# Ledger of designs, part 4: VH-VL binders against Iron-sulfur cluster assembly protein CyaY (cyaY)

Target 1, 110 residues: Iron-sulfur cluster assembly protein CyaY (cyaY), of Azotobacter vinelandii (c1dj52)
Amino acid sequence: MSLTEARFHELIDDLQQNVEDVFEDSDLDVDLENSAGVLSVRFENGSQLILSRQEPLRQLWLAARSGGFHFDYDEAGGRWICDASGDSLGELLARVTLEQIGEELEFPEL

## First folded at step 24 (VH-VL)

Design b35 (from a21 with light chain Y53F)
Fold by ESMFold2, fold request of step 26:
Structure b35 (fold): chain C 110 residues (1-110), chain A 121 residues (1-121), chain B 107 residues (1-107)
Amino acid sequence: as target 1 above (110 residues)
Amino acid sequence: QVTLVESGGGVVQPGRSLRLSCAFSGFSLSTSVVGVGWIRQAPGKGLEWVAHIYYEDDKYYNPALKSRFTISRDNSKNTLYLQMNSLRAEDTAVYFCARITWQNDFLFDYWGQGTTVTVSS
Amino acid sequence: DIQMTQSPSFLSASVGDRVSITCKASQDIKRYVAWYQQKPGKAPKLLIYYASFLQSGVPDRFSGSGSGTDFTLTISSLQPEDFATYYCQQYYSTPWTFGQGTKLEIK
């Protein structure tokens, strides 16, 4: 079954909270802002990650230094999966964080 | 208001070099999710991506041009550059400067009017 | 490199017509296609991204569709200002490449 609008937003809210928790629990000095359903992570070096929602397609979009990534929710696996590469959101977040600030950070629930 | 203005075009002989500039305003290239790039259009032909740059050191080039063209920027002056070396007749084109943002899925949303480069004897 | 082939190369139509322009990718590019409009002597203008998302400020008579290898730009009721050349672009992988263009002229 396709996701309802309410379920979609609940899933996005949950993943954004998880991302915030990972950065807040880290030793990293990052500026987190969640406004109008868009999460922005700004690192000390000025680079960003931006997690936004695209309700018409029920997608999560991640903007990073290396480009834009689009994720569909895999209900059976309970994970967000990149439409182009098949990577999970957690795998991509770890990769782009390493690329942008040189830090090893894991997102095990994503 | 977002604006981009190209300059530095002209008529040059084959084998010479030329540097194009693009002065932009209404945005800053101080974050990894905003970029600027160059697209060219030969007379009567279609569009060809040349290069783009996001934050410093994040440069991407058309492989056919990478050996001769270098993209760079000066963030303090909001200026993008294209250094073109060993120019050939096929480099004759209008060169457009354009902005890339995350909000439009990293596509070229604002374009300058272009500057014309003519490579001829 | 991914080739983008547009069809037709030239299209003649009247104001009020519904027109479609197609673009075929040489490989599966999912939804990673954009459409641009270019008027003579002017810079291109972004119309559509991610196959079907309308760029801000673009009239809703423009729409995009398709996925995989086959993509379509549709203008539902052609207006005088829509006579231009249209380009598709793939951004699935570098180098980013454009179609050859479709010139839309007044009939």
Scores: ipSAE 0.567, ipTM 0.870, lowest interface PAE 1.9, mean pLDDT 91
Fold by OpenDDE, fold request of step 26:
Structure b35 (fold): chain C 110 residues (1-110), chain A 121 residues (1-121), chain B 107 residues (1-107)
Amino acid sequence: as target 1 above (110 residues)
Amino acid sequence: QVTLVESGGGVVQPGRSLRLSCAFSGFSLSTSVVGVGWIRQAPGKGLEWVAHIYYEDDKYYNPALKSRFTISRDNSKNTLYLQMNSLRAEDTAVYFCARITWQNDFLFDYWGQGTTVTVSS
Amino acid sequence: DIQMTQSPSFLSASVGDRVSITCKASQDIKRYVAWYQQKPGKAPKLLIYYASFLQSGVPDRFSGSGSGTDFTLTISSLQPEDFATYYCQQYYSTPWTFGQGTKLEIK
């Protein structure tokens, strides 16, 4: 069954809030902006992550230093999974964060 | 307004080197989710990806060209470069530089008009 | 390397026609396909990204579809300015590769 618009928006809001909380609870110097379905994470070194809601396909897109990633919601597992690699959003966020700023950060709920 | 302008093309003999430049404006490569790349097109042929960068240290090459071509940038000059060594006849093409951005899934959304490279004896 | 086989190489059509161009990937590339339009002596222009997303400023008579290995660019009602060469591109993995192109000509 395909996600409804309302459920999709709720899931996006929840994951973006979760990502925001993880960075806020960290010791990292990060600027966060969350508006109109786009969460921007800017690190001290100038690099950034952008998590954007993509309504037409009910996807979450992640823009990082190494490129773009596309995630579908897996209802069974309760996780966002990359369509190309099969990695979870949490795994990928941890990886790109490490690549961009050399810091280890976990996203256990993603 | 985003603009890209290629230069440095010309006629060279096989085995020689040539460096192309791409001056761009309307955006900066200092951001991690914007990049620039090179795409070439042989006369009457299709498009071939050459290389692109997001950061200075994040360079991606067409494996067929990696040993001879080097991509680099100077952020202070808003300029992208392509150093081409050991040129061959099959390198004859129009060379385009194009912007890569997250807004379009990291694809080439703005292109220059290209500079022509001719490798001939 | 991933091969993109584009079809047809040449297409003749009239203004107002519905036309379709296809690309077949040598392996499953999900939706990582883009489409470009190129006119003689000009740089390519991005039309579609991620198989079906319309680039800003592109008329909605252009549309993209497909996933996996088969992809299609469709022009619902051909306009005079649409006669050009079209290319598909995969960006699922490097090296990024293009189809050989489709030249859309006036019948």
Scores: ipSAE 0.875, ipTM 0.948, lowest interface PAE 0.6, mean pLDDT 95
Fold by OpenDDE, last read:
Structure b35 (fold): chain C 110 residues (1-110), chain A 121 residues (1-121), chain B 107 residues (1-107)
Amino acid sequence: as target 1 above (110 residues)
Amino acid sequence: QVTLVESGGGVVQPGRSLRLSCAFSGFSLSTSVVGVGWIRQAPGKGLEWVAHIYYEDDKYYNPALKSRFTISRDNSKNTLYLQMNSLRAEDTAVYFCARITWQNDFLFDYWGQGTTVTVSS
Amino acid sequence: DIQMTQSPSFLSASVGDRVSITCKASQDIKRYVAWYQQKPGKAPKLLIYYASFLQSGVPDRFSGSGSGTDFTLTISSLQPEDFATYYCQQYYSTPWTFGQGTKLEIK
């Protein structure tokens, strides 16, 4: 692990706050809840996204309707990258949001 | 308490159809991060993934079985189904239903006791 | 399809022993591996997910390791209730596939 616990927690907190801000600034009807490192996003149609910190591996996990995704922080790029697909968290969040509610949102710098 | 109970197994001849049921309780499929699925195990053999359903009608199938098997659910009855058509001898197995959840990376964490399907002439 | 080659197929050990079961994937599957325990006449029980995460309620004598193609389930000190058949599973891509199993018997 290249990240310290403190740095990891800071990155996760910033990430989750950024995601919250994106949804709050949108015209979407969403319920947001953040507790104990788990950010839950519930859409009007009942579907949801869950972003959870996983400290043992210094990862961010995303649970969506289509399944689970796992992200590592790329220090060089300053972004979270999916370990399987290589996609950024921002790209994937945009994709799953579109799939689940048919709305286009951008999640920059994630 | 999470519970799953399979039923509908029996002895059938090749080419026939059979529908399995799985009654579940202790959790809701109204969330998009919970699902249910079927896994089968031939006598003395290993495990084989059959199919599972996520939120609403998101269905995923083992390609080897997709043409003959159909997974469905009735939320009003909290019941999962597996419609099996054109049954073959190699479909003989114990069929388990199990829950999928985000909390353990979308894996099968709770299982039923299984129901036995025997396809023979 | 991704093949999971599990070894050994049979393993004899004694209570208190440290044992390891391995699973090799036919391609790089990152950490998308789970381990199950199954006893005769019972359904499988989830032990490990994402290669190394211990399922809630599972004793910490069980551990998982590995990434890429090689994965290992380790029992640090065998207990009488641990004699069973174990399976690895990949869920990197569909269809989800399992190893052929390892039967752990009493020596």
Scores: ipSAE 0.870, ipTM 0.947, lowest interface PAE 0.6, mean pLDDT 95
Fold by OpenDDE, fold request of step 26:
Structure b35 (fold): chain C 110 residues (1-110), chain A 121 residues (1-121), chain B 107 residues (1-107)
Amino acid sequence: as target 1 above (110 residues)
Amino acid sequence: QVTLVESGGGVVQPGRSLRLSCAFSGFSLSTSVVGVGWIRQAPGKGLEWVAHIYYEDDKYYNPALKSRFTISRDNSKNTLYLQMNSLRAEDTAVYFCARITWQNDFLFDYWGQGTTVTVSS
Amino acid sequence: DIQMTQSPSFLSASVGDRVSITCKASQDIKRYVAWYQQKPGKAPKLLIYYASFLQSGVPDRFSGSGSGTDFTLTISSLQPEDFATYYCQQYYSTPWTFGQGTKLEIK
C-alpha cells in the first residue's frame, strides 16, 4: 500500500462526492445514501450501485447488477483503475448505469 | 436469519430429468446486488461450481453443464431452481444452494445443507 | 479454464500448531481467491474472500495472503474445531474453479 490512510480517505470522499454530483445533476430519479464509507445509488427500477471504501487494501469496490469490481488508485493517472479489466471507474460506472437503466451517463472526473 | 433449504433430490436413471429447488429466507433476490447459485460435490470429491444467477436474465453456467442444466428463480416464492436434463452417472452428487452478496465480494456466504442426487442404472 | 492446484492434499497437525495451505493458480488472478472450510456431512463455510478479507464471524486465527498466482491460508494456532477439509476457489473468471482440497487431520 503506497497511499496513506489520510490520503486514501480523502480520495474516497472526493470520489463518492463526484459520483453523487453526477447523479444529482442528471435528470435521473435516483436515491443516494452515503454512510460509513458506503455510497448507495438506487435507481427507480430498484437496481443499485454500491461504492464501498475498503481500507485494508486501499481500494474502492463497486457492486453492480453484473457483479463486483475492485479499483486501485493510480497516482500517475489520477484515476481509479479496475484491477481485473484495467478500466477506469468512470468507464465502468457509465457501463453499468447503461446496463441497469438504459441511460447514458458520463463520469468525466473518474 | 439467512436460510437456504434444498429439495428435489433422489435416485434417477441415466437420461432422466430432475428439478431441484432451493427455498430461501432472510434475504430477497429482488435486489440487484444479491444472487444465488448451485455448487455440487460428488461423493468423496471436491467442490464444483454449477451455476449462479444475479438477475433472471443474468445467468452464469459451468460450460461443461450448460447444455443440460438450467438455473432459474421465482422471486415471488423466494425459490431457486435447477433443472437437470439428460442426467449421467457423473452427475451423482450433493447439490448445495448458496447465497451471493456484494458484502462478501459476490461469493457464497450462506449455504444450505444440500440435497442428494443419485444417477444409477 | 483456470486451474487451482492446492497443496498439500493431506496435512497432519496438532492443536496449537501453525499450519499453512497453499493454492497455485494457472494464471494471474489478482486477488480473486476465496477459502472455504468443510466438515463431514456439512456444507462449506466461507472463511476468506478476495485473498485476505476475513469473513464475518470467522476467528482471526484464520488469515489469507497472496496475489497473482500463489495464495496461502494460514491458521496461526490450530484449534480442535479446525480439523476439516479446506478448499480454495478462484472467481477471477468463469467457470469458477476450486482446488482439490486439503484434509487437515489430527496428528
Scores: ipSAE 0.874, ipTM 0.948, lowest interface PAE 0.6, mean pLDDT 95
Fold by ESMFold2, fold request of step 26:
Structure b35 (fold): chain C 110 residues (1-110), chain A 121 residues (1-121), chain B 107 residues (1-107)
Amino acid sequence: as target 1 above (110 residues)
Amino acid sequence: QVTLVESGGGVVQPGRSLRLSCAFSGFSLSTSVVGVGWIRQAPGKGLEWVAHIYYEDDKYYNPALKSRFTISRDNSKNTLYLQMNSLRAEDTAVYFCARITWQNDFLFDYWGQGTTVTVSS
Amino acid sequence: DIQMTQSPSFLSASVGDRVSITCKASQDIKRYVAWYQQKPGKAPKLLIYYASFLQSGVPDRFSGSGSGTDFTLTISSLQPEDFATYYCQQYYSTPWTFGQGTKLEIK
């Protein structure tokens, strides 16, 4: 099942807002920037997470200290799934945040 | 403007050590999504990944070289190092320093011109 | 370790030709392949990443395709400056490995 361009961008906008909400509600001192459809989360220690959209493949890309991750949307499960590992975006965000700043955060199923 | 300049190559006997340097500018290793590393090319041969480093201490090595080679950096000098110990004839190569960034899916986007290491009796 | 095998090792072609170079991975690497161009005495230059994404500043006559184990770099209309050696690289898992190279020469 093919995502339309409009639905893809709506899904990415929603996921980026959810991620921003998690960090804003967390009491962590982070710098959030969303510019041109790219969300950057910069932590106090200078490390960051970057969530970008790759429209030609209808993918979300996550850049973290541990590398780059590429996600397809699973319509049936309502989640973004890593093409290489099968992990959900929420699982991976929690893992890389713990690795980068030592904090355990809960993400919704993304 | 991103630049990388390698130095420290030369002729050395087997079993000896050599330290390569890479002076870089136009980017910083103080962010977790930028790295720098070493790739080598033996005469007439293809490319071989050696090692790379992200941030201040996230280091990754080619397992075949890990026991003898150490990557490091000096933040105050914007310099990457490769310490090569117990050198062998097969280590003869041009050693390139290259940048890694998230924008190109963590691939080597800017390269130096290389420094030549020759290991011979 | 994942082995990358390029074909052909050597290719002779004329300006204006459409040429293709293939790279086969020893296991499924999804889309985790990059292509580099290297001219004699120079450092490599990144052309393509994630199988089909064009690096900034690379002419659009270059394209990449494939997934799984079989990958192709295509030059749609060969130019004089395109005569070089081309390498594929997998970055699915460490150690990152390169193909042996394909030398593209003037026919």
Scores: ipSAE 0.609, ipTM 0.878, lowest interface PAE 1.7, mean pLDDT 90

Design b35 (from a21 with light chain Y53F)
Fold by ESMFold2, last read:
Structure b35 (fold): chain C 110 residues (1-110), chain A 121 residues (1-121), chain B 107 residues (1-107)
Amino acid sequence: as target 1 above (110 residues)
Amino acid sequence: QVTLVESGGGVVQPGRSLRLSCAFSGFSLSTSVVGVGWIRQAPGKGLEWVAHIYYEDDKYYNPALKSRFTISRDNSKNTLYLQMNSLRAEDTAVYFCARITWQNDFLFDYWGQGTTVTVSS
Amino acid sequence: DIQMTQSPSFLSASVGDRVSITCKASQDIKRYVAWYQQKPGKAPKLLIYYASFLQSGVPDRFSGSGSGTDFTLTISSLQPEDFATYYCQQYYSTPWTFGQGTKLEIK
């Protein structure tokens, strides 16, 4: 893994915008806040998803109801991949959204 | 300021039950990315994870203890509970209550001082 | 279950020394290791998470390293308040398990 600092932040900015777009295009009642590079998605039932960046390791971290997940960027595949499970970010976001609010959303670009 | 205070420890005979309480302040269990849990330490021994709980119904247990121990909470009192049934001598330990949060990767960042449970016949 | 084995079990050192404590996991746990310090009669204190990140308020003489199965906690210049028992913990998968502890005493 050979991601420059600038490329890393560009990729995180892009994925955070994609996540915001998916929720904004949905009919779901969510509160989106992006502050200091941390994206918080707050659902109507009070639960949250938090997407933060860990610059020293060039990782995306997702905090969800079921725990914390850590993603490395796979340059060859153009996707963020969970270091523990091998799931893509999109797969894991879809799963935790379904678990937390019972709604099916897809994140096809992630 | 985050504080956690355990209570309910004592001396009890094998086979009996005991309920521990942890009163906490400075945070709330109203979000799914904050939790509280129990860790125990037998005399002269190391640490053992018992259970933790996140938002309302997300409970996680040490499989060796799950059949006998139940974690729960009362949000109106900011209190965590551990119901311990069918107690055995090996359950003798100091029981710590600790907070979990997303900012330190869901590890135990604030701990109470513990309450002692002694199971003896 | 994932076993965490610490080495050494007991360590004697002087103020100012550099000391290292190791922890070996029974399987690949990536970077999912935390380190705790516990003084006699006190609760544990989180020092390091995800193998190398310092918890807020922990002095920078503490550092962590490693990935996979082998992990190290290092204290670069031992202070009087550092004499304690140290535990590693894996959180790669449940049940979360701790090493047996390393007692660090003044020589």
Scores: ipSAE 0.546, ipTM 0.864, lowest interface PAE 2.0, mean pLDDT 90
Fold by ESMFold2, last read:
Structure b35 (fold): chain C 110 residues (1-110), chain A 121 residues (1-121), chain B 107 residues (1-107)
Amino acid sequence: as target 1 above (110 residues)
Amino acid sequence: QVTLVESGGGVVQPGRSLRLSCAFSGFSLSTSVVGVGWIRQAPGKGLEWVAHIYYEDDKYYNPALKSRFTISRDNSKNTLYLQMNSLRAEDTAVYFCARITWQNDFLFDYWGQGTTVTVSS
Amino acid sequence: DIQMTQSPSFLSASVGDRVSITCKASQDIKRYVAWYQQKPGKAPKLLIYYASFLQSGVPDRFSGSGSGTDFTLTISSLQPEDFATYYCQQYYSTPWTFGQGTKLEIK
């Protein structure tokens, strides 16, 4: 059963808020912008993470230095799962953050 | 307005080297989640990916070309380079420079008109 | 390497026809397919990405579909300016590879 439009946006809003909270609670100096449903995380070295929503497919898209990643929501597991690798969003975010700025950061709810 | 302009093509003998340049404007490679790359097309043939670069030295190459070709950039000049060594007749092609961006899932959305390389004795 | 095989190699059709071009991947590439149009003497133009997303500025008579190994580009009402060669491209893994092309001729 596919997600309704309203539930999809609620899930994306929730995950974006979680990501913002993790970075805000960290010692990292990052610039967070959320505009038109797109969350941008800009690090001091100028690199970015971009979390956008793709409504027609009910997907979350993550753009990182290493490329683009696409996530479907797994209702049974309650997590966003990368269509290519099977990694959770939290696993991917931790990996790309380490790659881009050399910092270990955890996203245990994602 | 996004533009890409290739240069440095010409006629060269087999075994020689050539460096292509791509001057671009309307975007910057100093920003992550943007990239630029080279695609070539032999006369009467299809498209072949050569190499691309996303952000500060994250480079990807066609394995068949990696030993002879090097992609690089100079962000201060908004310029992409392709160094081609040990050229062979099969390297004869039009070489296109193209932009990659996150909004189009890191695909080639803007292309230059290409520069022609001919490898001939 | 992932091979992309297009069919047909050549296609002839009339203005107003619905045409389809297929692309088959040698392995499961999920939805990581793009389609490009190239007119003679010009650079390619991106039409479709992630199997079905229409690039900005591309007419809505173009559409893409498929997942896994089988992908289709469809032109719902062929126009004279659609004479071109069409390429699919996989970007699931490097090396990025293109199909051999489909030349569309307008009768």
Scores: ipSAE 0.600, ipTM 0.874, lowest interface PAE 1.7, mean pLDDT 91
Fold by OpenDDE, last read:
Structure b35 (fold): chain C 110 residues (1-110), chain A 121 residues (1-121), chain B 107 residues (1-107)
Amino acid sequence: as target 1 above (110 residues)
Amino acid sequence: QVTLVESGGGVVQPGRSLRLSCAFSGFSLSTSVVGVGWIRQAPGKGLEWVAHIYYEDDKYYNPALKSRFTISRDNSKNTLYLQMNSLRAEDTAVYFCARITWQNDFLFDYWGQGTTVTVSS
Amino acid sequence: DIQMTQSPSFLSASVGDRVSITCKASQDIKRYVAWYQQKPGKAPKLLIYYASFLQSGVPDRFSGSGSGTDFTLTISSLQPEDFATYYCQQYYSTPWTFGQGTKLEIK
C-alpha cells in the first residue's frame, strides 16, 4: 500500500517544517529556503543540505556533501527510513550535519 | 551551458606516468552538491568508473586503481586532474570526465568527449 | 563488488519496434540503477536515473523499471537515432559498476 498524494504532501510539509524548526532553534547560522517541495539548508561554511519531495515514488530525497539519500515513509513506525542504510531521516540529518559543520544536532521527531 | 574538455592523453611506455586534465565551465565546484569524476573505456569494451570528487576534496576511488591513480581539482582554474602512475597496458582507454549533481541523483549527467591514453612498449 | 549482468548483449530490431533490455544485479540494490546510451566515437548519455526517472531532454519513449535485482530499459517505439549501445550502472555502493552493454542494431 502506498500513500495518497494528499497524505504524502502533508507528511512532507510536516517533516520540512520540523527540520526548519530544529535549525532555527539552534545557535547555528543557517539560511533556510523552502519552495515547491524543496527545502534548502545553507550553512555558514557554504555547504548545504537539500530535502526534496519526489511525488512519483512518494519519497523524500536528501542531498548532502557525501551524496544522495532516499527515504520511504514507514507507516507502522511513523518515520522516514533510508532505503539503502535503514537509518531514519533524523539519524542521517544528524550525521551529515556533524560531518559538514562539526556541530551536533538532534532531530527527535524524525 | 555545461562543458567539459579532457586533455593530456597520448602514447606512453609501461611504468611511466601521465596526468590528464579536464577543463570545465558552466558550473562551479564551490557548492557541496556538485562533483566531477573520471570514467574510462578500453577499446571495444564497456565503461569503468575510475574516481570522483565532491565538495572540499571528498574523493572516492575505484579500489583497483587507488594505489596508482590520484584525482584532484583546482577550483581557481575550474580544472579536474587525474594523475596516473605506474601505467600498464590495461590502462589503455579513452578517459572521460563528467559532472555529478544532486539534480540527477548524483550521477554523471554531462560528459566530455574523452582523451585517449595508449600504454604500449 | 556488485556485478551487473546485462542481456541481451546484441539485439536486432526495426524502426517502430518495442524493445527491452534487462540488467540483473548480483545483490539487492534497491533502485540505484542508471541507464546510458552511447554512439560510436561519442561519450555516454544519461537516460534514466534511480531506475525509472527520465533524464531531462530524453524522449518519453524511453522508460525504466524495476527494483531489487531486476531492471529493465524499454524503448516503446524505436527511432532511427536509437540504434546504439546501452549500458546499465549501479550506484548503490562503490565501486560503481556497469553492465557489459547491449548493442542495438538495425535489422
Scores: ipSAE 0.875, ipTM 0.948, lowest interface PAE 0.6, mean pLDDT 95
Fold by ESMFold2, fold request of step 26:
Structure b35 (fold): chain C 110 residues (1-110), chain A 121 residues (1-121), chain B 107 residues (1-107)
Amino acid sequence: as target 1 above (110 residues)
Amino acid sequence: QVTLVESGGGVVQPGRSLRLSCAFSGFSLSTSVVGVGWIRQAPGKGLEWVAHIYYEDDKYYNPALKSRFTISRDNSKNTLYLQMNSLRAEDTAVYFCARITWQNDFLFDYWGQGTTVTVSS
Amino acid sequence: DIQMTQSPSFLSASVGDRVSITCKASQDIKRYVAWYQQKPGKAPKLLIYYASFLQSGVPDRFSGSGSGTDFTLTISSLQPEDFATYYCQQYYSTPWTFGQGTKLEIK
């Protein structure tokens, strides 16, 4: 069953807040910007993570140093799942954060 | 207005080197989510990806070309370079410079008009 | 390397026609296909990415579809300015590769 437009935006708002909370609660010095539904995490080395919403497909897109990743929401499992790899959003965020800044950070709700 | 302008093409003998330049404006190469790269097109043929770069150390190459071609940049001049060594007849092509951005899923959204490289005796 | 095979290689049609160009990948590439238009003597222009997303500024008569291995570019009402060569490109894995092109001529 496809997500309604309202449910989709609610889920994206929730995940973006979760990501912001994880970085804000960390010791990491990052610049967090959330504007027009797009969350940008900018690290001191100049690299970024960008989390954007793609409403026509009801997808979350993650742009990272290693590329672009596209996630569908698995309602049964309650998690966002990468269409190419099957990784959860939390797993992929942890991986790209480690790759980009060498820090181990967990996203246990994602 | 995003623009890209290639230069440095010409006629060279096999075994020689050339350095191509791409002057760009309307964006900055300052983050991994914006980049610039080279695509080539041999006469009467299709398109072939050559290389692209986001940061000095974040370079990606067509494996068939990596041994002879080096991509680099000078951010103070908003300029991309392609150093082409040990040139062969098969390298004869128009070389395009193109922008890569996260908004278009890391695809080539703006292209220059190209510079022509001809490798012949 | 992933091979992209376009069909047809050449297409002739009249203004106002609906035309379709297909691209077949040698393996499953999910939705990781883009389409470009190239007019003679000019650089390519991005039309479509991720199989079906229309690039900003591209007319609504262009659309893309497909997933897996089979992809289609459709022009719903052909215009004189659509005379060009069209290329598909996969970006599922490196090296990124293009189809051989489809030359569209207006009768």
Scores: ipSAE 0.543, ipTM 0.862, lowest interface PAE 2.0, mean pLDDT 90
Fold by OpenDDE, fold request of step 26:
Structure b35 (fold): chain C 110 residues (1-110), chain A 121 residues (1-121), chain B 107 residues (1-107)
Amino acid sequence: as target 1 above (110 residues)
Amino acid sequence: QVTLVESGGGVVQPGRSLRLSCAFSGFSLSTSVVGVGWIRQAPGKGLEWVAHIYYEDDKYYNPALKSRFTISRDNSKNTLYLQMNSLRAEDTAVYFCARITWQNDFLFDYWGQGTTVTVSS
Amino acid sequence: DIQMTQSPSFLSASVGDRVSITCKASQDIKRYVAWYQQKPGKAPKLLIYYASFLQSGVPDRFSGSGSGTDFTLTISSLQPEDFATYYCQQYYSTPWTFGQGTKLEIK
């Protein structure tokens, strides 16, 4: 099923809020900025993650030190899945966080 | 303004070494979502990816060249390097350096003018 | 390695024409395809990324389409400055690879 623009925006807002909550609830020193559908996570070491809303394809994009990842929303599973790897957004966020700052963080809702 | 300028090209004999430089400005790799890389083009041929680097030390190589080529960066000079060892005739090409950025899905959006490497006896 | 087979290698067209260049990947690469334009003596210029996203500053007469293995670059109305060589690229996995190129020349 294709997502409507309104539903897509809602889902993006929810996932970005979830990501923010996870980082805010952690003991990590991070700088969070969310503007115009782009959530930026800046770590203490200067590296960052960028989660951006991509309306044309109804995707969520993740930019990390290791590259870019593209996620489609799976209505059946209620999760964002990477088009290339099949991994969930939560799995990739955890992985790239570990790679960039050496800290283990879980995103159970994603 | 984003700028990349390659240098270090020249004519060398097979088996010799050469180090290319790419001075860049207008951006930094400190955010880890920007990178720089090398792409080469043999005379009258297409494009070949050589290597690129993200952030500080995340290096990615074309497997065909990894044993002879080394990519590195000097943060203090905003300069990218390509150390080429055991050069062969087939390494003759224009070598471009280019920026990789998240805004364009981590593709080469800004390129230098290129520097020519000629390997000949 | 993933091979990108580009067609045609040469294309003759006139100003105002609609032209299409095709790139076929040796395996499913989803949408991880970019298109570049290169003019003689110049560096390549990024046109399209992720199969269909238009690079900033590129005229909207350029468009990209496709997913899986078949991709197309289209110029809706050819302009004089569009005569050049075009390359597709996959960045689904390393090593990143390019098509052999399509030289678009004036008929």
Scores: ipSAE 0.875, ipTM 0.948, lowest interface PAE 0.6, mean pLDDT 95

